VH-VL binders against DnaJ homolog subfamily C member 27-A (dnajc27-a). Designs and how they scored, part 2

Target 1, 260 residues: DnaJ homolog subfamily C member 27-A (dnajc27-a), of Xenopus laevis (African clawed frog) (q7zyf1)
Amino acid sequence: ALRIKVISMGNAEVGKSCIIKRYCEKRFVPKYQATIGIDYGVTKVHIKDREIKVNIFDMAGHPFFYEVRNEFYKDTQGVILVYDVGHKETFESLDGWLAEMKQELGPQGNIDNIVFAVCANKIDSTKHRSVDESEGRLWSESKGFLYFETSAQSGEGINEMFQAFYSAIVDLCDNGGKRPVSAINIGFTKEQADSIRRIRNCKDSWDMLGVKPGATRDEVNKAYRKLAVLLHPDKCMAPGSEDAFKAVVNARTALLKNIK

## First folded at step 4 (VH-VL; framework fv_dalutrafusp)

Design q4 (from l8a with light chain S53Y)
Fold by ESMFold2-Fast, scan of step 4:
Structure q4 (fold): chain C 260 residues (1-260), chain A 121 residues (1-121), chain B 107 residues (1-107)
Amino acid sequence: as target 1 above (260 residues)
Amino acid sequence: EVQLVQSGAEVKKPGESLKISCKASGYSFTSYWINWVRQMPGKGLEWMGRIYPGDSDTNYAGKFKDQVTISADKSISTAYLQWSSLKASDTAMYYCARHIAVAGTWYFDLWGQGTLVTVSS
Amino acid sequence: DIQMTQSPSSLSASVGDRVTITCRASQSIRSYLNWYQQKPGKAPKLLIYAASYLQSGVPSRFSGSGSGTDFTFTISSLQPEDIATYYCQQYYSYPLTFGQGTKVEIK
């Protein structure tokens, strides 16, 4: 039987522990006390035609537990990376969480050999949502991570996430610890994903087109044509591409009105 | 001991080249960004740029992009800040600092003692 | 570039006093703000990160609050060793920028 190590990552109060407990119920047998910031348990799951033994380390997200968390990043096969769709700051912290893990693993430890399941949690409160599904999905898929919309409160998305997550880890183990490249032809490129993220974070029309304030009409139109081709609906299937394309069109219109 | 140790004070004339160093010890040098921060006499702190020693990726503040070069040597765990031609306006205390990510946040947790650079004729 | 403005630029207070320093960003930076202490001739030292979190080993008399554009740093009971210049610093966007500093002196 395979034995795998899974950890949870994400800010305090995003619902990491609730997700784990919702899925595991009586499957999760705690081995450590929460007072050290790590809840350790062992569970058994059936993936495909075999039994898998899973060591789950549910790590407290508070900065106070930084040095304790560092002891548990090593030898990990899977990460459940959780944020709260109602609190945008928890989503914005995800790159920092990846950086924390990478710091501890060092240059020889590669997160590319680890399966990540990103959980956009607390979707039961979608009326107060501050992170759109397209934002979370684009960030996740651009890094080769699995993306799921979840609610620990309702149970929505939890079983689907864990099944796909464990299946991906089994595939990783069967491939000698290397992630299988099964979806090499996705509907968008790294350049397209990066451009959409850049445009979404831009505050003014000059930045959206990637030109300096005061650029000429010709420079504006040249930048526009490049981005319009890159993000054209026929060529880009990335989440958020339609909004990015519209932003680029609107940016050009706004800038050209004021260029004499 | 986790520390950043910088090279000693420098006294130079305008037009001379200079390369100052920041040597890391007690931690994985290639796993953290090293930043350079300038402080002119009697003035506040000013971020100049950074390097990730693991792959030598660099980012500069626009003001400093054409004035200095930031580099690193993994074999001796040392980061560098270099000028091809010094100006009197480069007179300042220069600090190196480690930028660390903790629970989704970023800050400077470790600083060198500083290198005083004086440029005068 | 995001500009950080501190108030006051300097202050004098007595041992045991409550000291408050404010920091204003030229645009919203969420909670992406740190506070550093610098004593004369020394390198800066982190006190508060992400607007309100106390760095390990830093006395509990130091605290921070705020989000968006307006931030506050407080020393609840000023001690002689707290004489220093205090800087806020944003890490929301590049280039990283610091406030001009607030010099704290004992009366």
Scores: ipSAE 0.495, ipTM 0.775, lowest interface PAE 2.3, mean pLDDT 87

Design q5 (from l8a with light chain S53R)
Fold by ESMFold2-Fast, scan of step 4:
Structure q5 (fold): chain C 260 residues (1-260), chain A 121 residues (1-121), chain B 107 residues (1-107)
Amino acid sequence: as target 1 above (260 residues)
Amino acid sequence: EVQLVQSGAEVKKPGESLKISCKASGYSFTSYWINWVRQMPGKGLEWMGRIYPGDSDTNYAGKFKDQVTISADKSISTAYLQWSSLKASDTAMYYCARHIAVAGTWYFDLWGQGTLVTVSS
Amino acid sequence: DIQMTQSPSSLSASVGDRVTITCRASQSIRSYLNWYQQKPGKAPKLLIYAASRLQSGVPSRFSGSGSGTDFTFTISSLQPEDIATYYCQQYYSYPLTFGQGTKVEIK
C-alpha cells in the first residue's frame, strides 16, 4: 500500500481542523495532543484502484508553534493550504506560509514536488466575502496548485477537494515524485499572473500602468502598450485577465484625459 | 548558537574600496534571505537590499542599486556588502539581518551586531 | 516607494506612563507592518509583527494596532529598560521602508 504524508497549513482560526475532521471524522485517529500544536491522524482511501494510507498532520497555525511545525515539513507529499474568504489577511498570508515551509525544507527540498490543495474556506456565513473566487483561483493556479471553495460547516467542496488532492498525489508518486508539466492546461505565465494581481491591488491609474504621477502622454502610452500586449485575451488565459485588461484600458483613458 | 557576526569597524578615505562581511552560524544559511540595513549617524534605518544565498538572487532599493554590491559565499556561510568607491556620505552603521517567514508573516528575527564605517579625508 | 511617517519624533515620559506612537503609510499596506526597538549602541529587536502580534519573549506591556494606513504602538506602563528608539517597518512591497523613528526617554 502506498503511504503518503499530508500536512495542513494556514493561519489560526481559518477552519483547517474542521475541514480535516469533516472528511476524516469516522477514521481519524489522533496521536498528538492539541497542546503540542499538531494533531496526528491516519486514514485509508481508495484512489485509482489503489489503497493509500494517509498520515495527516493537522498543524496549528499560531506563531507560538513555529518550532514544532518546522519538524513536520520534511518528507511531505501533500499540503492542504487553508484561508478564510471573510478575512483577506489570511489569504495574503499564503505566500508567507509557502516561505515558512521552504525555509525548513532548505535548498534541496523543492515545493514543486509537493501537491497543494488551496481551500478557500467559509467560516462565517453572515460576513461579506473579502476574497473573490477569481482572485483565489488565480493565485493558486499560477503556482500549479489545486483550488477549491469549501465550507467545513456545510461540507460543501470537502469531498471533491480531498478526492482531487489524493488523485494528484498518486499521479505525482507515479511520475517519479515530480508534478506533471503541461503548458496546455495552464495557459498563462507567472509574469501575467503577477501583473494581474498587481493591477487588482492598485488604487489609482498611475499605479495600474506602473508610471509615476505626472508621467507624459508618451510614457503613459508606452506603459499601456506593454501591459496590453502582456494581458491581451489572445495571449493570457489567466483567471481575472479580462478584468485586468479592462482596468489597464480604463487607466489609460483616465490619465490621458488630464494630460495637456 | 544561531547568530550573525559582522566584520569589525572600518576607517576609510573617499575613493577607497571596501567589502564588509556578515557570517551566519547555527542555521541553514542558504534557506533564508540576508538583508543589509544602513543607519547614518543620528538617523533612522534604511533598507539597502537583500540576497538569497541559495541561488544568489538579489534585490536592491533603487537608491543603492548603483552604489553597492551584495554577494554571498555559501561555502563559508558569509554575506558581503561592497563599495567600489566610498564617499563621505557612506559614513554609517551597517547591519545585516535575516528575514524569516513565520505563520504567514515576514520580519527580521536575527540581526548582526553592526559594522561602523567611517569615511573621512 | 512607500513612505512611513512616525509621530512624535521624540517624547519624554515618566515610569509607569502610557506611551503611544503612531505610524502612517503613504498608501495602504494592510496589516504588513512590524515594530522594532533599538536601544543605544545595539541592533534593532523585533517587538510586534503583522501590526498587532506580540513576538515571543516580549513583555505584554507592548502592543500594536491598526490596518491600512494608520498604525499605533503602545507601551501600557513605561519601564526604565524601555528607553530606546522605536521604528515601524512595512513589508507590503519592496523596497522595504522604515519610519524615521521615535526616541523614547524617561524624565
Scores: ipSAE 0.464, ipTM 0.774, lowest interface PAE 2.2, mean pLDDT 86

Design q6 (from l8a with light chain A50Y S53R)
Fold by ESMFold2-Fast, scan of step 4:
Structure q6 (fold): chain C 260 residues (1-260), chain A 121 residues (1-121), chain B 107 residues (1-107)
Amino acid sequence: as target 1 above (260 residues)
Amino acid sequence: EVQLVQSGAEVKKPGESLKISCKASGYSFTSYWINWVRQMPGKGLEWMGRIYPGDSDTNYAGKFKDQVTISADKSISTAYLQWSSLKASDTAMYYCARHIAVAGTWYFDLWGQGTLVTVSS
Amino acid sequence: DIQMTQSPSSLSASVGDRVTITCRASQSIRSYLNWYQQKPGKAPKLLIYYASRLQSGVPSRFSGSGSGTDFTFTISSLQPEDIATYYCQQYYSYPLTFGQGTKVEIK
């Protein structure tokens, strides 16, 4: 049977353990408790016609367990990376979590050989949602990661996530530990993704176009043309591109009204 | 032992070039960002820039981009901060520091002892 | 660039006193703020990270609180070895920026 190692990553209280518990239920055989900040268990799953033995390391997100977590990053085939859609800081922490893993793996430890499933968790919450689906999806897809909207409470998205996640890991293992060629085509460029994120975080029209306040009509139009080509619907399939394009068009219109 | 050891104090004249060093030991040098922080006499801390020794990627604070060069030599686990032409205003203590990512957060967990640079005519 | 402003610039207090330092960011930085201690002639040392988390090995008399733009650092019972300058530092965006520092002295 194929043996794989998966770990969970993300801030404390984003629901990592609840996602694992919701899926595994009686399928999860605990090997030791979370006294050291790592819950270890074993489960067997069937993906297509194959039996897979999964070693799951549910890692506590508290900084106190940093030294312990470092022992468990090596030889990982899959990562379940979790954030809480109601707490934007947990989403903003994801790059830091990737950095923690990369520090332990070193520059030769290519994360392109690891399957990541990003879980935008707690979508069942009746409270304010602070991370839009398009934002979470853009971040995930720009890195070649799987993206899922999940609720550990309701079970929504959980089975879909694990099935896609394990299938991707099986494909990785069958391809000699490398992602299949088709998996590396994300349909947009880093520059397009970066521009969409930048525009989303801009507060005024000058910033959206990337020009200084007081820029001339010619400078505004030059910046606009560059962004319009970059984010054109025929050239950019990135999540959030339509809203970013509209923002750029509106920024130009607003600025040109007040420039002689 | 995990440590950063910096080169000794320097006394220079305006217009002279200088290259100071920060040698890492006890950890994977290529896996962490090394940052340079300036402290002018009696003043606070100023972030100057950083380098990722694994691929020599650099980022500078705008104020320092045209004033200094940050580099690293992987073969001897050493990072460098260099001036082509020193000014009296460069008189300061210079620290190197490792930036570490822990549980989605970032901070400086390891610092060199500092290199005092004095520039006077 | 995000500007970090500390208050006060200096203070003098007696051993056992509660000492409070504030730090204000020019824009919201969420909780991406660290506090460092620098003793005379020494390199800085991390005390608090992520606004409120105590670094391992650091005495529990040190604490931090706040989020967004307003942050507080507290020493609940000042000790002689706490004579130092304290700096807040944001890591929400580049370039990284520090507050101007608060010098803590004993009367």
Scores: ipSAE 0.469, ipTM 0.778, lowest interface PAE 2.6, mean pLDDT 87

Design q7 (from l8a with light chain A50K S53Y)
Fold by ESMFold2-Fast, scan of step 4:
Structure q7 (fold): chain C 260 residues (1-260), chain A 121 residues (1-121), chain B 107 residues (1-107)
Amino acid sequence: as target 1 above (260 residues)
Amino acid sequence: EVQLVQSGAEVKKPGESLKISCKASGYSFTSYWINWVRQMPGKGLEWMGRIYPGDSDTNYAGKFKDQVTISADKSISTAYLQWSSLKASDTAMYYCARHIAVAGTWYFDLWGQGTLVTVSS
Amino acid sequence: DIQMTQSPSSLSASVGDRVTITCRASQSIRSYLNWYQQKPGKAPKLLIYKASYLQSGVPSRFSGSGSGTDFTFTISSLQPEDIATYYCQQYYSYPLTFGQGTKVEIK
């Protein structure tokens, strides 16, 4: 039987433990009770024609537990990376979480050899959503990660996430412990993803085109052409590309109204 | 002992080249970003750029992109900051610092002792 | 680039005094702000990270607060060894930027 190690990562209070308990409520068998900020359990699942024995380490997200978490990154096959859609700061922290893991694994523990399931959690919340689906999906897919919208409270997306997650880990193990090459072939480039993120965060038309206030008509049109080609629907399949392309078109129109 | 040890003070003339070093010990050198920070005499701290020694990926602050080169030699766990042609305005204390990620946050947790570079005629 | 402005640029206080330093960002940086202490002739040392978290080994008299554009750093009871220049630093976007520094001296 295939044995895999899964850990949870993400800020405190994003709902990591609730996701794990929601899925494992009747299947999760605790091996021991940890008092050091790590909850451990073991479960057995069937994926395709394989029986999988899963060791799950639910790691506390507070900085206080940094040194303890470091002991549990090694030999990991899968990560459930969780953020709260109602608190954008938890989403912005994801790159830092990846860096923490990469720091501890060292040069031999490339995170490219680990399956990540990104959980945009708390979609049931009545609060204003601060991270839209296209933003979370773009970040995840740009890294070759799985993306899911989840609610630990309602159970929405939880079973779907775990099934896809475990299937991807089986594929990883069958490919010699490396993420399949086909999983890296995404429908967009890093430059396209970076441009979409930048445009989404822009507050005015000058910034959207990447030009200084007071730029000439020629400078505006040159910047527009570069971005329009980069984000054209025929050339960019990235989540959020259509909105970014429309924003670039609208920014050009707005600026040219006031340029001699 | 986890530490960054920098090369000694330098006195140079304008137009001369210079390469200063930052040697890491006690941790996995290739797993952390190394940053260079400038402090001109009597002034505050200014971020210059960084390198990830594992793959030699670099990022520079715009004003320093064409003034300096950041490099690293992972075989001896050493990062470098280099000028092809020094100017008097390069007179400053130069620090190397490790940038660490902890629970989604970033900060400089380890600093070299600094290298004083004096450029005068 | 995000500009960080500290106030005051320098201050003198007595041992045991409460010292407050402010830092203002030119745009919202959420809570992505660190505070460093630099003693004369030494490299900077982290005191506070992510606006309000106290670094391990740092005395509890140091604290930080704030979010968005306005941040505060406090020393609740100034000690002689606290003579230093204090810097705020944002890590919300690159390039990383520091405040100009606040020099703290004892009267």
Scores: ipSAE 0.588, ipTM 0.833, lowest interface PAE 2.2, mean pLDDT 87

Design q8 (from l8a with light chain S56R)
Fold by ESMFold2-Fast, scan of step 4:
Structure q8 (fold): chain C 260 residues (1-260), chain A 121 residues (1-121), chain B 107 residues (1-107)
Amino acid sequence: as target 1 above (260 residues)
Amino acid sequence: EVQLVQSGAEVKKPGESLKISCKASGYSFTSYWINWVRQMPGKGLEWMGRIYPGDSDTNYAGKFKDQVTISADKSISTAYLQWSSLKASDTAMYYCARHIAVAGTWYFDLWGQGTLVTVSS
Amino acid sequence: DIQMTQSPSSLSASVGDRVTITCRASQSIRSYLNWYQQKPGKAPKLLIYAASSLQRGVPSRFSGSGSGTDFTFTISSLQPEDIATYYCQQYYSYPLTFGQGTKVEIK
């Protein structure tokens, strides 16, 4: 019987506990600790022909519980990393959550040897969606993380997420604590992902092409050519690449219209 | 005791080199970013750059990229800020500070006492 | 770079007064703003993080509010030990930037 440790991470109110309760209803034996901000439980799952015992630590996301959370990062095989698609700040805080974990684990704790399931949660929300699927997926895949769209309210995506998550952890354990080569998605490079993220955050056409306001026609075309080759649909499979490529083409057209 | 202890005050002439230190104790030095912050006399705080001692990754503010070098020695839990050639305009108090991530937020939770650098002809 | 502008640059108030300092970012930084206190001859000390969260051990008379581009820091009842320069600091993007500081003095 394989025993694994899973923790939940993410801001308060993104629905971490609801996701866990939704999946673990009737599978979860709670060991509640009322005063410390950590809900502990044990569940059994079956992946292929193997029974897995899962120790799950549902960690409170409030800064007040920082010192308590630090005690629980070590010896983790899996992380359920949750944000709310209707509140962009919860997505933007994910890099900070990874940094908090890395602080406790130290440089010897390689995050690349831990399975992360990123949950873009509350997809059932009636509010305007603040984080596009392509944005969340790009961030997740650029880090080698699994990505899922979930709704704890409707149950959408939850079973799919947990099944893939546990299967990935089993694969990691079978490979001596390292991710299998076959599980690594290689549809794009770091440079391509970085360029897409930069372009998405640009305010104007000059910024999109990486040139200063007032650049010459030749400078604009040179920058355009570099980015167009990098992000061409034939050469870039990254989530959001099509929109980034279109933005680059449109930026060039807008700038050249006004350049003599 | 968790602390950052900086080297003593320096009085230098323009053109001289200088290396000041920030020694960490009481925590895992290699697990946190160390940042350098400048404060010119009578003025506010300026972020200069940072280093992650675990892998020596560095980031600089553009203004300081070509003026200083930030480094760290893991074996003695010490970070450094170095000038190859000082200018009078480098006269300032220099602070090292630990940048900590807590629940998706970032802030400076631990500061050195500061190193006063005076550069005059 | 994101520019942080504080107002006022200095103020004088009496013990027990309500003191308000504002900080404006040149672009939206969400709630990614911290407030630090620096007493004469000392290193800065964190008071407020994430625009409105009080750091553990800091007196409750200190508070912060705001989001986007406009932020406020308040001392509800000024005490003699509060004489210091206060700085806002954004951590939305690199390079990290501070406001120019607000010097608080007693009349």
Scores: ipSAE 0.553, ipTM 0.826, lowest interface PAE 2.4, mean pLDDT 87

Design r1 (from l8a with light chain S31R)
Fold by ESMFold2-Fast, scan of step 4:
Structure r1 (fold): chain C 260 residues (1-260), chain A 121 residues (1-121), chain B 107 residues (1-107)
Amino acid sequence: as target 1 above (260 residues)
Amino acid sequence: EVQLVQSGAEVKKPGESLKISCKASGYSFTSYWINWVRQMPGKGLEWMGRIYPGDSDTNYAGKFKDQVTISADKSISTAYLQWSSLKASDTAMYYCARHIAVAGTWYFDLWGQGTLVTVSS
Amino acid sequence: DIQMTQSPSSLSASVGDRVTITCRASQSIRRYLNWYQQKPGKAPKLLIYAASSLQSGVPSRFSGSGSGTDFTFTISSLQPEDIATYYCQQYYSYPLTFGQGTKVEIK
């Protein structure tokens, strides 16, 4: 039987433990209560007619447990990386969480050998959503990570996430510990992803095109052409590309009204 | 013990080259970014740039991009800051600092004692 | 580049006083702000990270608050060993930038 190690990562109070408990409620055998900020349990799943034993380490996200978490990063096959869609700070912290793991794994440890499932959690909230689905999906897919919208409260997305997650880990193990050749940049490039993220955060038309206020018609059109080709729907399938392309077109139209 | 130890004070003339060092011990040198911070006499702190010793990836603040070179030798756990031609305006205390990621946050948790560089005619 | 501005540039207070330092960012940095203490002739030391989190081993009289563009650092009861220059630092975007520093002296 294949044995795999899974850990959870993410800020305190994003709902990591609730996601794990929701899925494992009738499958999980707890091994101990963690006074040290790590809850350990085991579960068995069947993927493609194979029995897989999963050791799950639910790691507390508080900085106080930093030294303890460091002992558990090694030899991991999968990571459930969780943020709260209602608190953008938890999403922005994801790069820092990846960095914390890389610090422990060192230069010899490569996250390309680990399956990540990103959980955009608490989608059941009726409050204002601060991280759009396209934003979370773009960040995740740009890194080769799986992306899921989840609600631990309702159970939405939970089973889909775990099924895809475990299947990807099995595929990784069957491929000699390497991610399959479906490269993260197939369908879009880093430059395209970075441009979409930049445009999404721009508040005025000059900024969207990357030109200074007062730029000439020729400068505006040159900047527009570069972005329009880069983000054209025929050439960019990145999440959010259609909205970014429309924003670029609209920015050009708005700026040219003042120049003529 | 976990520490960063910097090379001793330097007195140089304008136009001379200089290479100062920051030796790490007590932790995995190749797993953390090392940053260089300048403090001119009586002034505050300025971030100059950083290096990840594991693969020698570097990032510089625009102000320092063409003025200094940051490098590292992982065989002896040492990071370097180098000038090809010193100016009087390079007179400052230079600190190296480890940048650590903890629970999604970043901060300088370990600092060298500083290297005083004086450039005068 | 994100500009960080501290006030005051210097202050004098008595032992036991409440000391407050402010730090303002030229744009929103959310809570991506740290506070460092630098004693004369020494390297800086981290006191507060992520705007309000106290670093382990740092006395509880030190605290931080704020988000977005406006941040506050407080020493609830000033002690003689707190004589130092204090710096705020943003890590929201590169290049990393520090405030100009606030020098704290005993009367």
Scores: ipSAE 0.513, ipTM 0.802, lowest interface PAE 2.3, mean pLDDT 87

Design r2 (from l8a with light chain R30K)
Fold by ESMFold2-Fast, scan of step 4:
Structure r2 (fold): chain C 260 residues (1-260), chain A 121 residues (1-121), chain B 107 residues (1-107)
Amino acid sequence: as target 1 above (260 residues)
Amino acid sequence: EVQLVQSGAEVKKPGESLKISCKASGYSFTSYWINWVRQMPGKGLEWMGRIYPGDSDTNYAGKFKDQVTISADKSISTAYLQWSSLKASDTAMYYCARHIAVAGTWYFDLWGQGTLVTVSS
Amino acid sequence: DIQMTQSPSSLSASVGDRVTITCRASQSIKSYLNWYQQKPGKAPKLLIYAASSLQSGVPSRFSGSGSGTDFTFTISSLQPEDIATYYCQQYYSYPLTFGQGTKVEIK
């Protein structure tokens, strides 16, 4: 039987343990580790024609457990990376979580050989939502990660996430521990994704077009043309591309009004 | 022991080039970002930019992007800050600092002792 | 760029006094704020991270609070070795930015 190691990552109180419990309750045998901040469970799943034995390490997200978490990053096949859609700071912490894992694995430890399932959790609280679906999906897919909207409270998205997640890990194992080459086709480039994220975070029209304050009309139009081609909906299928394109058009209009 | 050791003080004239260093020891140099921070005489701290030595990825503050180059040599665990042409306004103390990621938070946990650069005619 | 403004720019207090320093961000940075201490002629040292978390080895008389745009740093009982300039620093967005610093002196 194929054996895989899965860990959970994300801030305290984003619902990591609830997601695992919701899917795995009565499907795994948890081992009690009260003091260490790591809950260990074992479950068996059937994916395609294989029985998979899954070792799940549910890691406490508090900074106090940093040294303990570092012991568990090695030899991982899958990561469930969780944030709370109602607390934007938990989403903004995701790059820091990836960085913590990379620090421990070092430059020799390639994250590209690990399947990530990003869980935009607590979608049942949509009224208090601070991270748009397109924002979370773009971040995830730009890194080659799976993206799911989940609610541990309602159960929404959880079975779908785990099924896709385990299937991707099986594909990884069948491909010699590397992500399948076929997974490269995501409908947009890293440059397009990076531009959309940059534009989304810009508050200033000059920064949005990537020009210096006081740029000439010609410089503004040159920058605009480059971004308009890059982000045009016909050429970019990335989540958030339409809003980014509109922002670029709006920034050009605002700047040219003052340069005339 | 874990430390960052910077090169010694420099006295230069406007228009001259300069390259100062920050040597890391006691930890995996390629696993952590190294940042450069400027402090002009009697003034506060200014973040200039950073480098990840494992793949030489860099980020600069806009103010410094045209003025300096940040680089690293992972074979000797050393990061560099370089000017092609110094100005009198570059007179400052320059610090290197390690940026660590812990549970989604980031902070400077280790600092070099500083390199004083004086640029005068 | 996110501008960080500290208040006051300098203060003088007696040993044993409670000292408070305020830091204000030009836009919300959630809790992505650190506090550093810089003694004369020395490199800065981390005291508080993530607005309120005390760094290992730092005395418990130092504390931080706040979120969003308004942050406070407190020394509950000022000691002679606390003479220094204190800086807040946001890590919410690039470029990283520091406050202008608050110089703490003993009367």
Scores: ipSAE 0.299, ipTM 0.646, lowest interface PAE 3.7, mean pLDDT 86

